# VH-VL binders against q9vjs7: the designs that were tried, part 7

Target 1, 121 residues: q9vjs7
Amino acid sequence: LRYSQGTGDENCETLKSEIHLIKEEFDELGRMQRTCNADVIVNKCEGLCNSQVQPSVITPTGFLKECYCCRESFLKEKVITLTHCYDPDGTRLTSPEMGSMDIRLREPTECKCFKCGDFTR
Below, E stands for the ipSAE of ESMFold2; O stands for the ipSAE of OpenDDE; V2 stands for 0.75 times the mean of E and O plus 0.25 times the DockQ between their complexes.

## First folded at step 2 (VH-VL)

Design m9f (framework fv_firastotug; at its last look DockQ between E and O 0.02; V2 from the best seeds 0.00; counts 0 for: pae E 7.4 > 2, placed apart)
Fold by OpenDDE, look of step 3:
Structure m9f (fold): chain C 121 residues (1-121), chain A 129 residues (1-129), chain B 108 residues (1-108)
Amino acid sequence: as target 1 above (121 residues)
Amino acid sequence: EVQLVESGGGLVQPGGSLRLSCAASGYSISSGYYWSWIRQAPGKGLEWLARIYHSGSTYYSTSLKSRLTISRDNSKNTLYLQLNSLRAEDTAVYYCARHTYVSIEGTQVWKFEDAFDIWGQGTLVTVSS
Amino acid sequence: DIQLTQSPSSLSASVGDRVTITCRASQSVSSDYLAWYQQKPGKAPKLLIYDASNRATGIPSRFSGSGSGTDFTLTISSLQPEDFATYYCQQYGSSPYTFGQGTKVEIK
């Protein structure tokens, strides 16, 4: 029997990813005022985590496997400016006030291997 | 220590315009954070007016958007507010304020749109004929 | 817009009293982005609580905030002489940022 002593953080890293964001803004009456979008680069966690396998008398197979997944260990809030804004009729808005929209999202700053299904972080 | 000092208040006639300044010291307004203007009519509550991100992105109160302009001069490290077509109800003390940030030990985690932790002393604008 | 309604609008209390102020939002406040401020006459507001329950730097432990969703509370466990002031709640979960109408805490 071979016991896997994975590093737990092997090949788990923060990568850059390009995503397309869309956000709608509504006025005080609940009517759509504008839709803004942009292609932006955000961080993501990606990589392979080593699982551990050990003998166990409580499982039918005789082994207990602990699976690990690459996920964020720290997040930061990031302000992203959506630079393509359109009115409900599809006309592009170009004014300084309406031509762009700031949104907040959270992105990973650090990634680690955690037990899969663990949502404590 | 970060400090904000408003100026430019005074007596203005209806239909006129105000231009207020907020001089910041101890921190560059172009380096980070959101910055806002908030006003308070005499004996009344607080009303948020506009914000500017350190990048220059702006957002306005819907009801006053057509009359308001928030801007900055990086060389002077100063925030500005212009309000046109003044009315009697625009009479208020006008404050500039900085939004808070959150830091996690050992990391740089920022919460940009947060509460207001730094305020100026305010400047009074009176709109009267 | 999110409307914040404070209760009560004013109250009288004595030094040592427990004071509770409520702030109710017209809709759920995102991520509990709710702040409390103290304001004294002729002065700018002072941040007390942010994110509903976090005390700002330098704020005494007698001040505490709680709540989520639409209902938030500021509590002063033992009122001190310097605590007589007007208190405001404020949400920053969505634009435009809005304030409660204020609660004046007066000496009985």
Scores: ipSAE 0.017, ipTM 0.610, lowest interface PAE 6.7, mean pLDDT 86
Fold by ESMFold2-Fast, scan of step 2:
Structure m9f (fold): chain C 121 residues (1-121), chain A 129 residues (1-129), chain B 108 residues (1-108)
Amino acid sequence: as target 1 above (121 residues)
Amino acid sequence: EVQLVESGGGLVQPGGSLRLSCAASGYSISSGYYWSWIRQAPGKGLEWLARIYHSGSTYYSTSLKSRLTISRDNSKNTLYLQLNSLRAEDTAVYYCARHTYVSIEGTQVWKFEDAFDIWGQGTLVTVSS
Amino acid sequence: DIQLTQSPSSLSASVGDRVTITCRASQSVSSDYLAWYQQKPGKAPKLLIYDASNRATGIPSRFSGSGSGTDFTLTISSLQPEDFATYYCQQYGSSPYTFGQGTKVEIK
């Protein structure tokens, strides 16, 4: 017994990507208390997936293009620490309670080719 | 409304130096954003020059790095570009711009993209004798 | 440096037309970090699309971006009078950031 992948699995990988994150924190009156940021490495999906073109009466071009996009097949929660916190005037915050901020993000741990516009997630 | 206004342009002599200012209003430039200078020669395309982050980190176009300095003054909410050893080919409209930030789905966290969503109106610099 | 070449350099179109502009990179643009701008005479550029296919806030749905790797396309599905302008692509997948030479969309 063998398992067969879909037609769109030729080159879809989980790669590391560096992104710049910012989070703004507001008080109970809606006033900015601090801005925290960091350069973080997160996983992303990148690759080429097969595309199909079929004749269609319902499209203006006479063809329906079926696209496959490299997307996350499984997400995992990651805690990211934003290490550069600043008050509204741009002064660096260094106290243990205000100098960093932990946030939770979901990142891909597995990528696969899915039909573009797949709404199962 | 958030606005950027460039100043310091005009007629400048070859071999001289140029200092441009970009005054920001409606928000603080020290609030964790990236800022760039971009120029456009008359009738030509766009050329990126330099970026600065609120932490003071800078990055420059390799072809112009030796002649460029990007800086800021947080107390004046103003960005600066210094360009030395001016040549006729430095004639251009100079823009300051903010790097785009977008929300991460389902969170109150934003990530930066190095596209530019807010631009100043530009200031024309003409280098001629 | 990644060189971006736009095609065509200029085109003539009528209101209601579907307009497509292509941007070809000399090497693959990492993460499809590509943006499109609209510029009218005497004005600063306006961001239309980022990350190849995401419309910027406030941009009409008739503007769409597509493509990956080295080949990218901006499409205006039904050209309006206010869309006659010059359009630029920009990559930010690698430093330095670079722009295409521009495509002028003129009234026919």
Scores: ipSAE 0.021, ipTM 0.663, lowest interface PAE 5.4, mean pLDDT 82
Fold by ESMFold2, look of step 3:
Structure m9f (fold): chain C 121 residues (1-121), chain A 129 residues (1-129), chain B 108 residues (1-108)
Amino acid sequence: as target 1 above (121 residues)
Amino acid sequence: EVQLVESGGGLVQPGGSLRLSCAASGYSISSGYYWSWIRQAPGKGLEWLARIYHSGSTYYSTSLKSRLTISRDNSKNTLYLQLNSLRAEDTAVYYCARHTYVSIEGTQVWKFEDAFDIWGQGTLVTVSS
Amino acid sequence: DIQLTQSPSSLSASVGDRVTITCRASQSVSSDYLAWYQQKPGKAPKLLIYDASNRATGIPSRFSGSGSGTDFTLTISSLQPEDFATYYCQQYGSSPYTFGQGTKVEIK
């Protein structure tokens, strides 16, 4: 007999979180042209997924522990503008061409409970 | 090689204040990174206190926010921590540290982790009457 | 606040042993933002692992991290004389950043 308990998606949610991003840009000769950074708000997965201990006839201890982790089930691309750009000497760059930089990141849009260590989607 | 050296510790009385310094060498604190203060009470674990970004923005542990000030002097390449209204529980070794900065895989974009890859040697503050 | 509980609090081991230390969080640590540090007496902590499983620069391959959610593990595959120290986990998935109580690894 199979003896299992699943976890719903309770309290596993997509939350806004602040992260700090940097990107360095180099010219064709490998010289650093600028560094750009920003504090940005992105989604992350956070929350409770129930782990359960239940009687089991198939483990050496007589118990089966199923651990579930709140993980992204769906990612989407997000364009972020880094608005704080500096030259190699640390001087702020303010021109339209050099004062900001767009980057592309993937962030979660959906989070669900998965069995810990399960990397399939 | 980047190095951090704390100073300003010693014996203080309850109700007093302390001002700690962290002298950085090998990297300009205004050129990059987040920088933090962390403390460790004798025989206890570690407690994060505050951070400052290279551009000057600050963020504080909520439990100590009313008593803490993190600041810096870029011309001296030095971070500071001010802690007021000292109590016995503030007895600790105080560290300054630099945040880890890592690339986001496959994007050539770096992010800061709020883990700490460079630490100073620490300075001991003892609060006793 | 997320509380981190390490197990065991102390252990005794011999050179060459495989050592496993666990870190249990009171809530899931978002995106596995979990670090491990080594600290020797009178010294500052040294970063070993960040983001649960990524080895910091210059850290020997005998150190590895694993786990996710609420359960994380630091493994030393073959203990060396310089590895006798106290080890801490730290989460940075939410503020305030919090540390485990430590695990002391000492000579058997």
Scores: ipSAE 0.013, ipTM 0.602, lowest interface PAE 7.4, mean pLDDT 81
ESMFold2 (binder alone), look of step 3: mean pLDDT 89; pTM 0.919

Design p1t (framework fv_tezepelumab)
Fold by ESMFold2-Fast, scan of step 2:
Structure p1t (fold): chain C 121 residues (1-121), chain A 122 residues (1-122), chain B 108 residues (1-108)
Amino acid sequence: as target 1 above (121 residues)
Amino acid sequence: QMQLVESGGGVVQPGRSLRLSCAASGFTFSDYGMHWVRQAPGKGLEWVAVISYDGSNKHYADSVKGRFTITRDNSKNTLNLQMNSLRAEDTAVYYCARGRYYSGWSYYFDYWGQGTMVTVSS
Amino acid sequence: SYVLTQPPSVSVAPGQTARITCGGNNIGSKSVHWYQQKPGQAPVLVVYYDSDRPSWIPERFSGSNSGNTATLTISRGEAGDEADYYCQVWDSSSDHYVFGGGTKLTVL
């Protein structure tokens, strides 16, 4: 038997999200050189995954309830440019060398329902 | 070890009836939904019927609806398929298979029997 | 009724990667299961829920599913992988189980 609380398809998907990124840069002496930030659009996993009730002889109730969570199945590296850089005194940096900072982020390109707590991809 | 053993296949004339059985062992039969899947000689897999773990729900492929009846006897660990009004296109190897599901009510078949051949001769 | 489309055959050289596709409208929103069938034998589950693998199946077998195409990937192909491969989904609108037409994998 199907456990019949939910009907239809799952909706775990890759969605666009706007986040505010801040990155601090330090020199070899541990002194802060600059702080850079930007608002960027990145992918995130979001959605609903159905829970299931499976017959089991190892549980007192005779059933195992499984919980499914929407999470990344594949990640892709993305280069983001932070365009608002400031020196330690809070002065805006505008030079080609210091006025922007490229960073690498990993974002989901594919999201799927996995057992909650099962983080092997 | 889990095992599914089909029996009851044979050669039968069009319009006649045949009853297939599947004996299950090595797992708690009454905890699982069961399926029949067939394969015509040289062709692909075709789902035939399903029965829920307690026998209360049954579904059939359109090609067999009204002619085939799936039943189970949990006290004997046995799955049955009663096939009436047999046609030449019912000629196939019939497999019983154990149904599993996890997400979105999608079922998959984790264990299969070796199959039993049904030939409807003309 | 919902239809799954597979290429009739795929060839791979020993040690190379084989890819078997399963096409279906919005199949990426469904869960895809894959079966291997050798001549005269019953089907064997090789991948379930798009990318999960039974413990008895080698890591060379993997799956993916997005958009309109699901793919079974077999890395480092070997002679023992020669078989017919079938994809399968549950069609929620009809409450039926749908198989693809099958793909014969030949290792050259």
Scores: ipSAE 0.000, ipTM 0.520, lowest interface PAE 21.5, mean pLDDT 81

Design p2f (framework fv_firastotug)
Fold by ESMFold2-Fast, scan of step 2:
Structure p2f (fold): chain C 121 residues (1-121), chain A 123 residues (1-123), chain B 108 residues (1-108)
Amino acid sequence: as target 1 above (121 residues)
Amino acid sequence: EVQLVESGGGLVQPGGSLRLSCAASGYSISSGYYWSWIRQAPGKGLEWLARIYHSGSTYYSTSLKSRLTISRDNSKNTLYLQLNSLRAEDTAVYYCARSYRGWLSTKYYMDVWGQGTLVTVSS
Amino acid sequence: DIQLTQSPSSLSASVGDRVTITCRASQSVSSDYLAWYQQKPGKAPKLLIYDASNRATGIPSRFSGSGSGTDFTLTISSLQPEDFATYYCQQYGSSPYTFGQGTKVEIK
């Protein structure tokens, strides 16, 4: 007896989301140099994936359970600029060098349904 | 190949305003590059003015930031530079340029330049 | 601001000559983020060298860059007729990005 994975109402997709990012910068001696922040648009995976259950005499519950979660299948690096920078005392930095900070983020470019709790991905 | 064509130069009176355009072809300005404006006064060296990142973030020269606005229109694949309160010392050839950014680099060297447009500020 | 000073401001050379132009920074240029550009009269600058020593795509092997910190050099190993132009160094290690005053390479 086996249950095949069905073609259900799955809608795992890549969605745009606005998040607030904060990045701290330290000098070569480990001292805080500045903190920069901005509201940025990033991609995220969101949606529904189906799950399945198989009867089992091996497991204590009598069932072997499998669930699928919407996760990134492919990541790309994205560069963004943080435009609100502050020194360690909380003073707003406006100089050309210190008033903004470029950072790198990994974001999903493709989302798919994978087994929940898969630590190899 | 990428080509940049500046326009909007000419004779402008002191105290007026200037709006320059930079039309890009062969590449989308909304793709992952920085785009900059640089000027050069007659017989003088190059001066960096402003940049805009593909995300829309802008950065300005400190000496000009109160008079300068950089912007873009993705649908027209065109960059703009507006300079207000014009002075005689704003007389220059204005260049539009693309700055490459790799996945591991925040470098801002200019790999593609337009041919420039001359702006003369005189009464 | 980092000031860049080029030496010489101008030079006269003949086809086949080895030409050396230096660029000195008032402060250390971080990560050797320094570029060299060529500009001919009435034309836009053209990128030659980036990151102090990397030749840009399509640039002839006779052009080379070297140096680090505050002292940088552009060398043209065997000057060609099309190389008579003004050369500029530019640092992008610190904002604002600054250019040298230029070096004019003229026909002897």
Scores: ipSAE 0.000, ipTM 0.482, lowest interface PAE 18.1, mean pLDDT 78

Design p3t (framework fv_tezepelumab)
Fold by ESMFold2-Fast, scan of step 2:
Structure p3t (fold): chain C 121 residues (1-121), chain A 121 residues (1-121), chain B 108 residues (1-108)
Amino acid sequence: as target 1 above (121 residues)
Amino acid sequence: QMQLVESGGGVVQPGRSLRLSCAASGFTFSTYGMHWVRQAPGKGLEWVAVIWYDGSNKHYADSVKGRFTITRDNSKNTLNLQMNSLRAEDTAVYYCAKGYRLWSGSYFDYWGQGTMVTVSS
Amino acid sequence: SYVLTQPPSVSVAPGQTARITCGGNNIGRKSVHWYQQKPGQAPVLVVYDDSDRPSWIPERFSGSNSGNTATLTISRGEAGDEADYYCQVWDSSTDHVVFGGGTKLTVL
């Protein structure tokens, strides 16, 4: 025979979120060159994962406790263009080189319930 | 395309030191965690060490902790493993492996061909 | 420290399905990755995140992970599938990578 221990339902999903990104750029002498921003749609992980408790002969307390967190199971790198660039005085920059800024960031393409602390703390 | 090339292996006597290097190309080295994995002749894979994408965090297998040091130079796309106080049980092919995730990597999507380290009297 | 258990060897006849298991306590709650290693060569990723497959790997390779056992399934086995296969997880309690002991697949 086998023993089973129940948990509640889990709901961990990948959602789209609109965020406002701001990035400052400095020259070789540490002087501010520009600040760029944009509203960008990115993916995020959102949801609830269950924790379990079961009897254990291998732990000092006699119980095995596990916590599960909704986290990225797969990441994708993408380039985002920040389209609103300003000089240090707040004047809009419109030149081809200074009027926009490309940044790289990572976003989840898949989310799953993992044991908390499985990849990063 | 993407390549990892190990170098620095050789035959050394017990108690000596050896430095391994891994040259990376075809991806943005500075954004990925990097690992060293070894394999003794006729044995399985054994994880050795990891260094995060920015060098800020490092972890070592218990068998090498205190003797090996993992470092990286993001300006030169190189990963290094300084091996001190070498023992016969350190004899193995050493692989450089690219982690997938931003910080450390949950799995290895690319591996180098390996470099042989033989520790014998 | 977390331990992954694999059978040392598995045999399959040509055209039949091979199944390689990877045992670990509550491994179904971890992400399992699988590597193929042929003699004299570096390991190659064949399955990642339990059941996903890199684009360069044939559809015959698939994975599953539930409870205390993860499984690599190779359908329609071919001579070219002969290799050592390793499962791998990330141990969150120690921040260490853990490999299984490896399974030698023979196609006879």
Scores: ipSAE 0.000, ipTM 0.525, lowest interface PAE 18.2, mean pLDDT 82

Design p4r (framework fv_roledumab)
Fold by ESMFold2-Fast, scan of step 2:
Structure p4r (fold): chain C 121 residues (1-121), chain A 124 residues (1-124), chain B 107 residues (1-107)
Amino acid sequence: as target 1 above (121 residues)
Amino acid sequence: QVQLVESGGGVVQPGRSLRLSCTASGFTFSSYAMHWVRQAPAKGLEWVATISYDGSNKQYADSVKGRFTFSRDNSQDTLYLQLNSLRPEDTAVYYCARHTRYFGSYSPYAMDVWGQGTMVTVSS
Amino acid sequence: AIRMTQSPSSFSASTGDRVTITCRASQGISSYVAWYQQKSGKAPKFLIYAASTLQSGVPSRFSGSGSGTDFTLTINSLQSEDFATYYCQQYYSYPLTFGQGTRVEIT
């Protein structure tokens, strides 16, 4: 992973990350038909954001602390193809219909510092 | 920290049985398929068995099929390998290892976390 | 079963050397190969998967390549901690199979 040398107080960035994606497919009776997987590159948010502490007479600790976290400001849907499909006995599936599986994922396209615990986003 | 610890190895005569255990900590054990891999003295690695996250599916190497039984107890984060009808050729260090895929996949893959191993010696 | 054959079985090297280990599958396995490092008396350590993808935390001097039947593990500028036995493993299908191992010894 690449990291830019920070100038200023914040360095919240969108970073490429490789993750394992797994999807199991079951039939109408709950029996496993296949398991598909792939290693894919997705965006993630990574970095540091400023926190502020100031005196307060209304808090039990005598301080009001504001915390900022690096998180997604925009999400984009991405279609990923899982190319490693196996039957329930662990045999590789290679047919056009069973040998791959498309799934939808959401990934960040922009990252910014937001208040930690802001659940509206 | 993620850790696997094996126990139950020992010295036995041919034809006897042993039960190996592997205790997991530091990760969601119930979400991973698990493996047993063995290594005979001065030899390479040999895959023994794989068990799915819920214990409903199992794969065994032909050399142990019918003699070894793999099981798990997700409530105690523990794996078991029952070794029956042991042969001198079964002499090896037995490792438990975590399947690299998360969320219940037991499709063929690699092993990213390994225990220290437990030694099984079968001799007359 | 898919047979994995490593070459050489062992060789001697010095720190700073570029080391290459080869692994050959008995049939096409696409890129479904992992590599492990094992030091004497220790459990194996996961290095590489998908033939060329380095596991997080593994030094960049390690690299993997190959597809189909021929695969290679390369260590650029060997360090003292790299003297070990290396194993390839296929995960194209069950049963899972390992190569016989390549021992890298100090000269």
Scores: ipSAE 0.005, ipTM 0.590, lowest interface PAE 11.4, mean pLDDT 84

Design p5n (framework fv_lecanemab)
Fold by ESMFold2-Fast, scan of step 2:
Structure p5n (fold): chain C 121 residues (1-121), chain A 124 residues (1-124), chain B 112 residues (1-112)
Amino acid sequence: as target 1 above (121 residues)
Amino acid sequence: EVQLVESGGGLVQPGGSLRLSCSASGFTFSDYGMHWVRQAPGKGLEWVAYISSSGSTIYYGDTVKGRFTISRDNAKNSLFLQMSSLRAEDTAVYYCARDKYYTGWLRHYGMDVWGQGTTVTVSS
Amino acid sequence: DVVMTQSPLSLPVTPGAPASISCRSSQSLVHSNGNTYLEWYLQKPGQSPKLLIYKVSNRDSGVPDRFSGSGSGTDFTLRISRVEAEDVGIYYCMQGTHWPYTFGPGTKLEIK
């Protein structure tokens, strides 16, 4: 844990990030059917949050520790289409069924400073 | 006919800048990652740069990092290499090449189509 | 960076004879996905390089059966079962497993 120094202004925001996504699909027997990819723009949380350590007569440790991390406060489900699909031999798939793959992603629509340590989905 | 054609090479002074272009035809340019590869006179091949199909993933060879910038315009089926702070050691034939199938880190095929190259000479 | 070495650097061959070129990498070329991205290219005099072999042993479309690739890990071989006059040129191995991609120094194949 580290002490917070400086102005103490929060700067936790939702930013766009470009990522390259790859997903392999296997059939019920574990055989590779295809691999799909795309470069996509998704939201991410980024920023600075305050953290503090101060003496306490109430806590067993003698200190009150507060740490805040920039995390998603609201997630939204987004369907991303991976448009570059290839068979196991590396041949481009162009059929309506196999030429693209929809994947479900959860991305932040709102980011806030939350207490660090334990976290939930 | 699947084809790549480079242009923009020429004679340039040390410290100068030059922009190379590569025009693609006969295939869906936006489906392929692209490379620049160079060859100095009488020397072997040296990989220069890579750009993914959408343009978001870019890698450079150590010799050109910070001096060269790879970019693409999928609407115009064009690849570019902006070269700055040129040195005598950058004198070479520059080839563009497509990455036949690229699924990020799961590349299946090599560089199967190459342009004819464009010559860059850096001298005083 | 991964260093690629080739042997021999100069290979004079009699027409119809077999030829073999070795390629070695300073690091394993096995990717975390299980594939090995070792490629072979041929550059004929005055021409652009042409892909011969990808993923160690797979011939590119239109490449004659005379060409074969083999190997694993750090040691690879390109073999031509019977050399034709059109096979003259410089052969390069290349690794695509690690960024940056790196070529071997090349092997010049000449007819005697």
Scores: ipSAE 0.000, ipTM 0.535, lowest interface PAE 13.3, mean pLDDT 82

Design p6b (framework fv_bepranemab)
Fold by ESMFold2-Fast, scan of step 2:
Structure p6b (fold): chain C 121 residues (1-121), chain A 122 residues (1-122), chain B 112 residues (1-112)
Amino acid sequence: as target 1 above (121 residues)
Amino acid sequence: EVQLQESGPGLVKPSETLSLTCTVSGGSISSYYIAWIRQPPGKGLEWMGTIYYSGSTNYNTAVQSRVTISVDTSKNQFSLKLSSVTAADTAVYYCARTYKSWFGSRDYFDYWGQGTMVTVSS
Amino acid sequence: DIVMTQTPLSLSVTPGQPASISCRSSQSLLHSDGKTYLEWYLQKPGQSPQLLIYEVSNRFSGVPDRFSGSGSGTDFTLKISRVEAEDVGVYYCMQSIQLPLTFGQGTKLEIK
């Protein structure tokens, strides 16, 4: 959490976002066993970081600037359960073993403003 | 305490690729940037480039077509490769650390390696 | 590129006397964050450069009080109040506000 400053432009935070995930599972012979999907809530970093710009008569572009991007400062592993599984023929799978699929992904638990890429003029 | 140690060849032939390694001990690799600075005999300091542990790099435009800096996080090693070397690349090569905060890098060199001499000749 | 110009290029000082080195930049080193990104380094004979001063006037850890930095905008000065034998070497200013990072040409300090 960034302190409330006179700029008001820095608003880098961890937000919940709903995404649609699809994963296909294959057997040892490369044959599709099932396809699972779900709409899941995951964290994302979103916001504006202060991009500091100063007019300059010496700089070829007329400005000296530094860019800051809202990025993950800490990631955490999360297990997501996909609850809509289908066999290769498109039939809904409902058994406890095949009707859901756990996948692991990393999501941000903390977001902060870091310098973006290369320094700009 | 943070320590930096350069290693590389004493002699490189013209047109070949120079390869140098900087080994860093102490501190978390994510808490700093590593820069390469060189000094030709009797001359001043020239910044070559800087790298973060993620692989992100900034290069001096004067050498960017020939220079590549990379990191091996498993060994805490940073490398500099300079292609198509000439006698003008003869210099002492230093690696140096820049502290990284959540605001980005501080861009001053608080710790330096001892330097490694590279001579380009046949 | 920002050009850093040092004067003098060479300086001989009697031990105990003061020394002053000037550094001028081709454009302002003041950032919109209120900081001025100007550093001073010392390279003793046969050694690696070492940081003396950062952000114009802040002494790095372990740097003696006899060293002081001052200046603003494009004009900067490094002062040594009483030069000692261990202060012999080449002094460099550096700007870190804009890439590429650039150094002055160096000032060689010698004891008479």
Scores: ipSAE 0.000, ipTM 0.507, lowest interface PAE 22.4, mean pLDDT 80

